# VH-VL binders against q5vz03: the designs that were tried, part 29

Target 1, 156 residues: q5vz03
Amino acid sequence: MVDILGERHLVTCKGATVEAEAALQNKVVALYFAAARCAPSRDFTPLLCDFYTALVAEARRPAPFEVVFVSADGSSQEMLDFMRELHGAWLALPFHDPYRHELRKRYNVTAIPKLVIVKQNGEVITNKGRKQIRERGLACFQDWVEAADIFQNFSV
Below, E stands for the ipSAE of ESMFold2; O stands for the ipSAE of OpenDDE; V2 stands for 0.75 times the mean of E and O plus 0.25 times the DockQ between their complexes.

## First folded at step 12 (VH-VL; framework fv_ixekizumab)

Design k4 (at its last fold request DockQ between E and O 0.92; V2 from the best seeds 0.90)
Fold by OpenDDE, fold request of step 15:
Structure k4 (fold): chain C 156 residues (1-156), chain A 120 residues (1-120), chain B 112 residues (1-112)
Amino acid sequence: as target 1 above (156 residues)
Amino acid sequence: QVQLVQSGAEVKKPGSSVKVSCKASGYDFSSYAIHWVRQAPGQGLEWMGEIIPIWGEADYNQRFKGRVTITADESTSTAYMELSSLRSEDTAVYYCARDSEEGDWAFDIWGQGTLVTVSS
Amino acid sequence: DIVMTQTPLSLSVTPGQPASISCRSSQSLLYSDGETYLHWYLQKPGQSPQLLIYEVSNRFSGVPDRFSGSGSGTDFTLKISRVEAEDVGVYYCMQSTQWPYTFGQGTKLEIK
């Protein structure tokens, strides 16, 4: 099996490069499609940040979860500013990586913000990550983990 | 209020091209795809294609064999649909529609429609 | 392309009586995420289509509870519990599970 982001490099908001394969191994992956100049994206990003912080960034036991930002911004600088301003400490596909467009197409993203929850191999767990976070909060993550067949004994 | 307002009716000769506009207001235009759907007189609905303004990418129904070009201008919140090599069979009301905020890949807001008549 | 077949193509209903429209797809509309992207629209005379039901059974904002949707796989149904004069028009089912999106032929609802 090939990972959806395998062999690719991801970046942090601080500019560090991360190997996608290593960073996403045995994790539920949330592909986050958004753009800074879009009000709906700016409104949802803080909520996602809280979600990620609770599960991963400040968790005593980090959940098997990672967010990969797939930017629809107009420039690398705009993307970076967005990440620094509102994003959590998650990863991003580099702005100049044409794979951004391939991912948008693959998951038929026709509106942003969009949070597509996928397995490592790219199989969709749910296209309604945004809705589920809004309605159920952290409780939705358990369902994602179960669907991904990862760490069945994990509990939030 | 959210609305889509389309350009006026067109009368075209066979072989010519038509470009219909769809101006959006009341929401963040760049965030939601605009779809184009046409309806021949007394007939059903046919999906033509879509554009996601923020991405600048369009997808098409291949049945039109490259005759359709969909574009978007974020600065004016306007989407366009151009249909070339017009035929009499292209006579129809053309609608633009917004990708829904509620249901995924559903159309929640529609323009008023633009009648395009192709006649020699 | 997925072919959407509606039955009946026309329906005359006495006000206050129920109505039922069937929509069948040539293949399953169950998407990989476990959702089914089948939607219903109403086009009233001289107007643009309007969204009624999205994803099989969810009423769009402002749609009265007289309307309900159900179904799974390849068979779907739109029901109107008590038809009113304002319900006159052509009803369309649409699938967006697979490109290209496709519509049913439409069902014309008239009042007896």
Scores: ipSAE 0.917, ipTM 0.952, lowest interface PAE 0.4, mean pLDDT 95
Fold by ESMFold2, fold request of step 15:
Structure k4 (fold): chain C 156 residues (1-156), chain A 120 residues (1-120), chain B 112 residues (1-112)
Amino acid sequence: as target 1 above (156 residues)
Amino acid sequence: QVQLVQSGAEVKKPGSSVKVSCKASGYDFSSYAIHWVRQAPGQGLEWMGEIIPIWGEADYNQRFKGRVTITADESTSTAYMELSSLRSEDTAVYYCARDSEEGDWAFDIWGQGTLVTVSS
Amino acid sequence: DIVMTQTPLSLSVTPGQPASISCRSSQSLLYSDGETYLHWYLQKPGQSPQLLIYEVSNRFSGVPDRFSGSGSGTDFTLKISRVEAEDVGVYYCMQSTQWPYTFGQGTKLEIK
């Protein structure tokens, strides 16, 4: 993750901070661009939450998968309320981190919600994560993990 | 029904500016980029830039750097394109278009076009 | 900038006959995700452009199945299996793999 998140910190919905490198190492990473006041974002977020919960939070063998929310919200409170209301137990860039805007440009995010699946080096596996989850559910993760070039073992 | 409705035709003198509006309806305006594309008489299409309303950020074709400003007003669901230092070569029909719901980085809904004529 | 070149620039077709329009890019349009962001639009006389095909070969909703797209890398084709009177207009390819987005110069389709 050194190429896109480096030594940055990420936050949980409870306000705790974690080191991005430690939290994302050897995982398929999904960058989730969304905003609370946008109806399409509110419509998709529960589906992503169900997907994440099944793969990670309630799985017997948690998949090597993490979501990083990149908020387009207008305030930290709006972002926090959105996360508390609809998000899964994933991570986010801090509201005050201007890197949120740099990621929008880097991945040419022109519509939200957008779920961009990336390799450890930041290269795009797919820009169509939202569509793939809607159409194939959990099955799409196998394609992502195969493309991600990460180490897999019995615990994954 | 999803629509983009643009402001009316304008006649401008060289050296002045024009601001074309694009009012969206029938969808969540803030979630999708609005692109601006122009077409000179008898010519093809040229992408000028885009704005993503929720982000408040515009991206521009370098060809127009310094002369084009693209903005959006979420409260009125309206995007604007302002072109300054007008020349006769800027005479064209200016279109706004929405980033596509089907596929990525295509344009699925277009405004009706606004003719801007630059003459002295 | 990626230059998009269309051939032919003008095409006259007898109704019911097939038509084929070529679009070539100055660089590969393959994006890092394995997709190709090459799209086709039709501008009917006196109208705004309308999306026909997105990402090389996907028909946009409501577009008749007589329209199809194909190609890869730098070479792309739009085909109409049976041209109808309502197909007249100017066809444009567009790439959005990188900024700035660029269009081909257009192919005018007429009925003869």
Scores: ipSAE 0.858, ipTM 0.922, lowest interface PAE 0.6, mean pLDDT 92
ESMFold2, look of step 12: ipSAE 0.838; ipTM 0.914
ESMFold2 (binder alone), look of step 12: mean pLDDT 93; pTM 0.952
OpenDDE, look of step 12: ipSAE 0.898; ipTM 0.946
ESMFold2, look of step 13: ipSAE 0.841; ipTM 0.913
ESMFold2 (binder alone), look of step 13: mean pLDDT 93; pTM 0.953
OpenDDE, look of step 13: ipSAE 0.894; ipTM 0.945
ESMFold2, fold request of step 15: ipSAE 0.848, 0.837; ipTM 0.920, 0.915
ESMFold2 (binder alone), fold request of step 15: mean pLDDT 93, 93, 93; pTM 0.954, 0.954, 0.954
OpenDDE, fold request of step 15: ipSAE 0.916, 0.917; ipTM 0.951, 0.952

Design k5 (at its last look DockQ between E and O 0.82; V2 from the best seeds 0.84)
Fold by ESMFold2, look of step 12:
Structure k5 (fold): chain C 156 residues (1-156), chain A 120 residues (1-120), chain B 112 residues (1-112)
Amino acid sequence: as target 1 above (156 residues)
Amino acid sequence: QVQLVQSGAEVKKPGSSVKVSCKASGYDFSSYAIHWVRQAPGQGLEWMGEIIPIYGEADYNQRFKGRVTITADESTSTAYMELSSLRSEDTAVYYCARDSDEGDWAFDIWGQGTLVTVSS
Amino acid sequence: DIVMTQTPLSLSVTPGQPASISCRSSQSLLYSDGYTYLHWYLQKPGQSPQLLIYEVSNRFSGVPDRFSGSGSGTDFTLKISRVEAEDVGVYYCMQSTQWPYTFGQGTKLEIK
C-alpha cells in the first residue's frame, strides 16, 4: 500500500480515523469508486456489502480483504449517509482528501460503480471486480488472493 | 431508449470557437464518461478527450494543445465540447459517445454527429 | 501515442464470401489486469460508428455471430464469415489500453 495509500488516514462509517498502512497490510484491497446519487452505484453497493459480509464479518476466520470507498459524492454528509445506509463495515478516504481524485486518474475510472482490486503495491489485479462478483460470487476472491501473493488465511 | 442527441451543424470563420452540445437520455448520465471523437471529411476517427460527469473532470488528447474544453452539466444531462482557435483543418464531423456498459473503455452509444465547417 | 495500423485499407467482397481485416499496434495492448482493450467499430454509409467487438473477441449486443475477433499482443483480426449487403462501411479498430485512445485508419468494405 506504500505507493498509493502509505501514511494516509482512512475513516470508518462512524467517522473514526485509522492509519491506512496498519488497516490494509497483508490484505487484498478493493478500491470502490461510487456515489450516492448514481443509481448504478446504489444498485451494486448491497451486493458488495453481502460479498464483504460473507468474507469478513460472518466468516469464522475473516478473509484478508478490505474495501476502501473512494467517494464521488458532492458533500461530506451525502457520503456519510450513503455509507451508513448501504455500505458494509469497510473504510473510506476522507471526503476532504483530494487524493480521491488522484486515485480516479491513476486507475482511469471512466464509469461508476467501479471496483478495482489491487495488490499491496497498488498494481492492478483486476479492473472488473464488480462484474466478477456479479458473475461468480465468492469464488472470484480465490483468484484475487492467488494473484496478490500474500499470506493466505481467508476462511471462505 | 438510450440516446445522445447533438446540436446542429455550424459554419465558423478561422480563429473563432465552436461549442457542440450532447444531450443524454435513457440512462444515468452522471455515471458514464462522455467521449468526443472527430472525423475530417473522407478521413478516420480521432479521439479528442472525455469527461466523467459525476467527477466534473475532463481528460484531453494533447494533439489539440489545450484548444479543446470539455464540460458537463448534470442538471440538464448535457455534455459540451468547445474547440477554439479554429483552422480550416478542423472542418470535421464531431461525435459524442458514451463509455461502454458491456466492456471497459469502449464506446457503445454515439451521437448523430455535428458537422463543423471552418471557412473564410 | 500507440499507432494502430489496419490492412487492407479497402476490400471488395462477393456476397456470401468471407472477409478478414488486420489491425496491428505499435506496442502490446495487454493491460496489467490481463485484459486487452482492443475494440472494433463499423461505420455504415452516412451513419455514426457503432460498436461491433469489444476487448478483442466479445460481440456487442445485437451483433450477428458471423462477426468474430481474435488476436493478442500487437496483432488482431476481425473476420466476417459470410458478408452481407448490410455489412458495407468502414471498419475501425481502437485501442484504449493506454491514454490517449487511438484508432486505426479504417478499412472500407464494399460488395462486388
Scores: ipSAE 0.793, ipTM 0.894, lowest interface PAE 0.7, mean pLDDT 91
Fold by OpenDDE, look of step 12:
Structure k5 (fold): chain C 156 residues (1-156), chain A 120 residues (1-120), chain B 112 residues (1-112)
Amino acid sequence: as target 1 above (156 residues)
Amino acid sequence: QVQLVQSGAEVKKPGSSVKVSCKASGYDFSSYAIHWVRQAPGQGLEWMGEIIPIYGEADYNQRFKGRVTITADESTSTAYMELSSLRSEDTAVYYCARDSDEGDWAFDIWGQGTLVTVSS
Amino acid sequence: DIVMTQTPLSLSVTPGQPASISCRSSQSLLYSDGYTYLHWYLQKPGQSPQLLIYEVSNRFSGVPDRFSGSGSGTDFTLKISRVEAEDVGVYYCMQSTQWPYTFGQGTKLEIK
């Protein structure tokens, strides 16, 4: 089973490079399609940040969860500014990685922001991650973990 | 407040092309796909294609065999549908519609429609 | 392409009586995410289509509760518990599970 991001490298908002395979292993992955100049993206990103922070960044026991930002921004700088301003400490596909376009097509993105929750292998858990976070908060993560069938001792 | 307003009726000769506009207002134009759907007189609905303005790339119904070109101008919040090599059977009302939020992949807002008549 | 077949193609209903429209797809509309992207639209005379039901059973904003949708896989139904004069028009089912999106032929609802 090859993960959806394969041998690709991801980046942080600080410019650090991270191997996708290692970073996403045995985790529920949220593909986040968004753009800085889009108001709905700017409105939702802080909510996602709080969600991620609670589960991962500041959690005593980090959940098996990772966000991968797939930018729809117009430039690398715009993307970086967006990440620095509003994003959590999650990962991103590099702006110049052409796989951004393939992912958009693969997951049938017709509106942004869109949060697609997937297994590491790319299998979709839900296309409605954004809606579920807004409506249920942290409670939706348990469903994702169960659907992902990841062996873990995490409790929301 | 969310609206799609289309350009006026067109009368075209066979073999010519027509370009219909769809101006959006009341929402972030760049964030949502615009779809084009047509309806021949007394007939049903036919999906033609879609574009997400922020991405600028369109998808098409291959039944039109490359005659359709869909574009979007973010600066004016306007989507366009151009149909070339017009035939009499292209006579129809052409609608633009917005893809719904929340990943429903439904059309929640529609334009008023644009009648395109193709006749010699 | 997924073929959408509606029945009946026309329906005449006495006000206050129920109505039922069927929509069948040539393939399952269940998507990999577990949702089924079958929607219903109403086109009133001289107007643009308007969304009634999305994802099989969810009423769109402003849609009266006399409208309901149900079904799964390849068989879907739109029901109107008590038809009113304002319900006159052509009803369309649409699938957006697969490209290209496709519509049913439409069902014309008239009042007796």
Scores: ipSAE 0.897, ipTM 0.946, lowest interface PAE 0.5, mean pLDDT 95
ESMFold2 (binder alone), look of step 12: mean pLDDT 93; pTM 0.954

## First folded at step 13 (VH-VL; framework fv_ixekizumab)

Design kser (at its last look DockQ between E and O 0.61; V2 from the best seeds 0.00; counts 0 for: pae O 3.7 > 2)
Fold by OpenDDE, look of step 13:
Structure kser (fold): chain C 156 residues (1-156), chain A 120 residues (1-120), chain B 112 residues (1-112)
Amino acid sequence: as target 1 above (156 residues)
Amino acid sequence: QVQLVQSGAEVKKPGSSVKVSCKASGYDFSSYAIHWVRQAPGQGLEWMGEIIPSSGEADYNQRFKGRVTITADESTSTAYMELSSLRSEDTAVYYCARDSEEGDSAFDIWGQGTLVTVSS
Amino acid sequence: DIVMTQTPLSLSVTPGQPASISCRSSQSLLYSDGETYLHWYLQKPGQSPQLLIYEVSNRFSGVPDRFSGSGSGTDFTLKISRVEAEDVGVYYCMQSTQWPYTFGQGTKLEIK
């Protein structure tokens, strides 16, 4: 099975490098397209952070969920500042990774912020992740897990 | 009031370039992609390309074979479309349009249009 | 590229009577997220296009309930239950499921 991020490396807000394949194994992946200068992004990011924390940080078992930030910032420094200020402890595609542009094209991202929920292989579960989180909170995650067909019972 | 206001009509010679502007107001310019669509006299609509202002990332209709350049200036909330190597068949009304909210990918706000006439 | 084909290309309607416009795509417009990105626009004489329907069946803000959209896969329809004089213009379907975005040829609606 081909991973949507393949052999790419992701980064943390502290600059640590993480292999995408290992980090996203058997997980629902949320591709988060956003930018610090975007007011709606700044408004939604804390909500996503709370959502992420509730699923991952408080789970007894590793939650089958990860966020990969795909920055639309103007510079690597803006991206880093944004991650440090408002983001959760999730991962990001490096600013200088040209795959950022490929992902934007692949998922037809024409407005930000956008949260695209995908399987590990890149198949879209929903491109309305932002709306679903706002309207349903943690309740939407069970639907994502079911759609992803992950062999793991997860209760929030 | 959300609106897009475009620059005035242009008359150009074949082989020259034209740059049309589209000024946005009433919303967060950086959050929404701007699309460019043209319409030849008495003809239909043709999608040219789009830009995400916050990143400057743009995508183009390959039918234009690299003649189109779309840019955005966040400081002035203005998008630009430049078409080079103009030919008579490029005579058209050029529209800018705003992409709608997440998931729709429809054009909910349109500029008034800019007529570009290419003649020798 | 996805080819969008509208029928008819023109129609003349008596005020108060219904109208129907078809739009067919060369391939399915159903995206992997379960949504179908087919939209309808109206361009009134001397004006810019304006959004009528988005994602097959959702009326845009301010659009009268006389307008309705339906369809799935490759076949879509715009219906006007009772045509009014203000409905005169050219109607376009557009797909945004795949780049490049493409439009139908347009359907010119006139009043008899």
Scores: ipSAE 0.036, ipTM 0.705, lowest interface PAE 3.7, mean pLDDT 91
Fold by ESMFold2, look of step 13:
Structure kser (fold): chain C 156 residues (1-156), chain A 120 residues (1-120), chain B 112 residues (1-112)
Amino acid sequence: as target 1 above (156 residues)
Amino acid sequence: QVQLVQSGAEVKKPGSSVKVSCKASGYDFSSYAIHWVRQAPGQGLEWMGEIIPSSGEADYNQRFKGRVTITADESTSTAYMELSSLRSEDTAVYYCARDSEEGDSAFDIWGQGTLVTVSS
Amino acid sequence: DIVMTQTPLSLSVTPGQPASISCRSSQSLLYSDGETYLHWYLQKPGQSPQLLIYEVSNRFSGVPDRFSGSGSGTDFTLKISRVEAEDVGVYYCMQSTQWPYTFGQGTKLEIK
């Protein structure tokens, strides 16, 4: 993830800080662009939470999958409240990190919510993650992990 | 009902400026980019730029960068396009349009258009 | 800028007959994310444009199934299987693969 997140730190909804490279290494990464004040974001977030929970949080062997929330909220408190209320146990770019703006432009995010599935080098696997989860549920992850070229038995 | 309603027609002199408004209703204004497209009489369509209301960032067709300012006001669900240093060739109908919910910049809702006539 | 070229520029069709409109881009519209951002609009007389087809072949909600889109790379086609009187107007293709977004010149469809 050094290509797109550098040596940045990410945060959990409880305020813990983790290093992006360590947390995201050898995983399929979903960049989640959303805001609490936007109704479509609030409608989709629970579906993403269920998806993440089934793959990672409640699996005996968690899938190599991580979500990084990129907030378009108007304040750090609004962002934290959103995460605590509706999000799964995934990560976020800190509210004050100006890189939120750069990521939005890099992935041409013109509507939210947007779920962009990326490889370790930041290359897009699909920018239709929201649609695929809604239409196919958990089945779509198998396509993502196959495209991601990561080292795990999951690849076969 | 989802709609974009634009301000009324304007007649302007060369060298002046015009500001067209585009009021959104029936959907979450902050979630989708608003694009501006113009059409000279009897001519085709030309993309001018966009604004993403949730981020407040506008991006422009470089053809217009020095003369166009696009803004959005989330509190009134209204986008604006301001074109300065008007010339006769700027006579056109100006449309606002909403980005699709998939965010692929296919414009699924269009305003009714605002005729701007530039004449001396 | 990506130049979008439509052919024909005008088309007269007997009601019930098919119509086909071509759109060619000056460079591939396949983006690095694997998507192709080519869209079709209809502008009926005196109206704003309306979306017909997005991302090459996806029919927008409420668009009759007699409209279909196809193509890849630089070469795209809009087909109307049986033209009706309500289909008159000007058809535009548009690319949103890169800034600035650009439209074709338009194809005027008339009933004869």
Scores: ipSAE 0.531, ipTM 0.824, lowest interface PAE 2.2, mean pLDDT 90
ESMFold2 (binder alone), look of step 13: mean pLDDT 93; pTM 0.953

Design m1 (at its last fold request DockQ between E and O 0.90; V2 from the best seeds 0.89)
Fold by ESMFold2, look of step 14:
Structure m1 (fold): chain C 156 residues (1-156), chain A 120 residues (1-120), chain B 112 residues (1-112)
Amino acid sequence: as target 1 above (156 residues)
Amino acid sequence: QVQLVQSGAEVKKPGSSVKVSCKASGYDFSSYAIHWVRQAPGQGLEWMGEIIPIWGEADYNQRFKGRVTITADESTSTAYMELSSLRSEDTAVYYCARDTEEGDWAFDIWGQGTLVTVSS
Amino acid sequence: DIVMTQTPLSLSVTPGQPASISCRSSQSLLYSDGETYLHWYLQKPGQSPQLLIYEVSNRFSGVPDRFSGSGSGTDFTLKISRVEAEDVGVYYCMQSTQWPYTFGQGTKLEIK
């Protein structure tokens, strides 16, 4: 993740700070662009939460998957309330980090909610993560992990 | 009904400015980009720039960056395009258009167009 | 800027006959996600443009199935299997793979 997030810190909804590189290493990363006051964002976020929870939080073997929320909210309070109300146990860029705007521009995000699935080097696996989750559910993760630049150290 | 309704035709003198409005209805205005595209008489289409209202950020075609300002007002669901230092070559129909709901970088809803005529 | 070149610039078609419009880009429109952001619009006389095809081959909602798109890389085609009177107008291709978004010059379709 050094190309896009490796030198940065991320936050949880409880205010804990984590190192982006350590938190995202060897994972498929989804950049989630959304805002609390936008109805389409509020409609999709529970579906993403269910998806994440099934793959990571309540999975027998957590998938190598992480979500980084890139908020378009107007205040830190709106962002925090949104995360606490509807989000899964994933991470976010800090509200005051102007890099939120640089990521919108880098990936040319013209609609929210938007879920951009990226490799470790920041290259896009798919810009259609929201559509794929809606249409295929958990099955779409297999395509993402196959395209991702991550290492699976497992043998029978 | 999803629609974009633009302000009326304008006649302007060279060197002045024009501000065209684009009122959205029937969808969540803040979530989706509004693009501006112009068409000179008898000519093709030219992309001028975009704004994503929730972000409050505009992206510009650099050939217009110094003269065009694109803004959005979430409270009125209205986008604006202001073109300054008008020249006779700026005579055109100016369209606003919405990006698709998936953000596919295609324009699925168009306003009716606003004719701006620049003449002495 | 990516230059989009359409051929022909105009064509006259007998009703019921097929039509084909070519669009060529000055560089590949393949984006890093494996998608190609090439779209087609129709501007009927006196009207605003309307989306016909997005991402090369996907028909937009409400577009008749006689319209189809194909192509890859730098070469793209819009086909109308049976031209009808309502298809008269100017057809534009557009790329949005990179800024600035650019349109072809347009292809005017007329009925003979």
Scores: ipSAE 0.857, ipTM 0.924, lowest interface PAE 0.6, mean pLDDT 92
Fold by OpenDDE, fold request of step 15:
Structure m1 (fold): chain C 156 residues (1-156), chain A 120 residues (1-120), chain B 112 residues (1-112)
Amino acid sequence: as target 1 above (156 residues)
Amino acid sequence: QVQLVQSGAEVKKPGSSVKVSCKASGYDFSSYAIHWVRQAPGQGLEWMGEIIPIWGEADYNQRFKGRVTITADESTSTAYMELSSLRSEDTAVYYCARDTEEGDWAFDIWGQGTLVTVSS
Amino acid sequence: DIVMTQTPLSLSVTPGQPASISCRSSQSLLYSDGETYLHWYLQKPGQSPQLLIYEVSNRFSGVPDRFSGSGSGTDFTLKISRVEAEDVGVYYCMQSTQWPYTFGQGTKLEIK
């Protein structure tokens, strides 16, 4: 089965390149659609950052979770500034990667910020990632892991 | 207050084009899709298409066979719907509507509607 | 395209009595994420449509609890426990599970 981002390379907020296939292997993937100039995106991003930090960045045992930022920003620099200012240490599609637009269409993103939780193969687990994080916090991740049916035992 | 205000009624000849505007206020225009829905006199609702201003990408109901063009101007918080090659059957009230903040693919805010009359 | 069929197309209700409107889809509206994107709108006379219920059973902000939505798969129902004069208008179901979005024919509710 083909990964949703398997043929792509991702970038960090520090500009490092990461192979998507390796980075997303056996993980729940959160596609984060957002833009710096949009107030709702700026409001939610810190919450997502806390969520990610707790599960991955500062966790003794990182959860099988990764966020992939799909920017709707107006420029590469704007995107980078956004990532550096408010984003967690997650990954992003490069600004100039046209796959950003394909993903937006694929998941019918009609409002941002949007957090689409998907399996590695791109199948949707939930379109309500943002809502679930706001309402349930870390508790929602267990449901995502179960739905993803990843090849590891993880309990929040 | 969140609202969508549309341009005024139009009277058009067959074969001409009409461009309806939808000005948004009270919220972040760029973040939420604007949909266009029309309603012929005494008839139901028909979805025409949408645009997500921040992306600048529009999607269309293929039933209109390329006659519809939807655009958005973030600087003025205004969305536009242009319908070309007008026919009498295009006589309808045209609505713009906002996608919910959660992106639930539902429309929570509607414009007041714009009557477009196509007659010879 | 998914065809939405409402029944009845019109109903006349005595104030204080309940009303029920059915909406059926030509295929299941259950999306892969487990959600069902079936919504209800009310268009009062001379007004724009307004959102009543989203995702089958969630009342939109400001909508009285007299309104309720239910259903699953292809069969959905909007209920009004006690119809009031202000409830007069045309009710539409809409699916957004599959592109393009499609509406039912509408159900005109009148007061006897």
Scores: ipSAE 0.921, ipTM 0.953, lowest interface PAE 0.4, mean pLDDT 95
ESMFold2, look of step 13: ipSAE 0.852; ipTM 0.921
ESMFold2 (binder alone), look of step 13: mean pLDDT 93; pTM 0.954
OpenDDE, look of step 13: ipSAE 0.897; ipTM 0.945
ESMFold2 (binder alone), look of step 14: mean pLDDT 93; pTM 0.954
OpenDDE, look of step 14: ipSAE 0.896; ipTM 0.945
ESMFold2, fold request of step 15: ipSAE 0.835, 0.836, 0.852; ipTM 0.913, 0.917, 0.920
ESMFold2 (binder alone), fold request of step 15: mean pLDDT 93, 93, 93; pTM 0.952, 0.952, 0.950
OpenDDE, fold request of step 15: ipSAE 0.921, 0.921; ipTM 0.953, 0.953

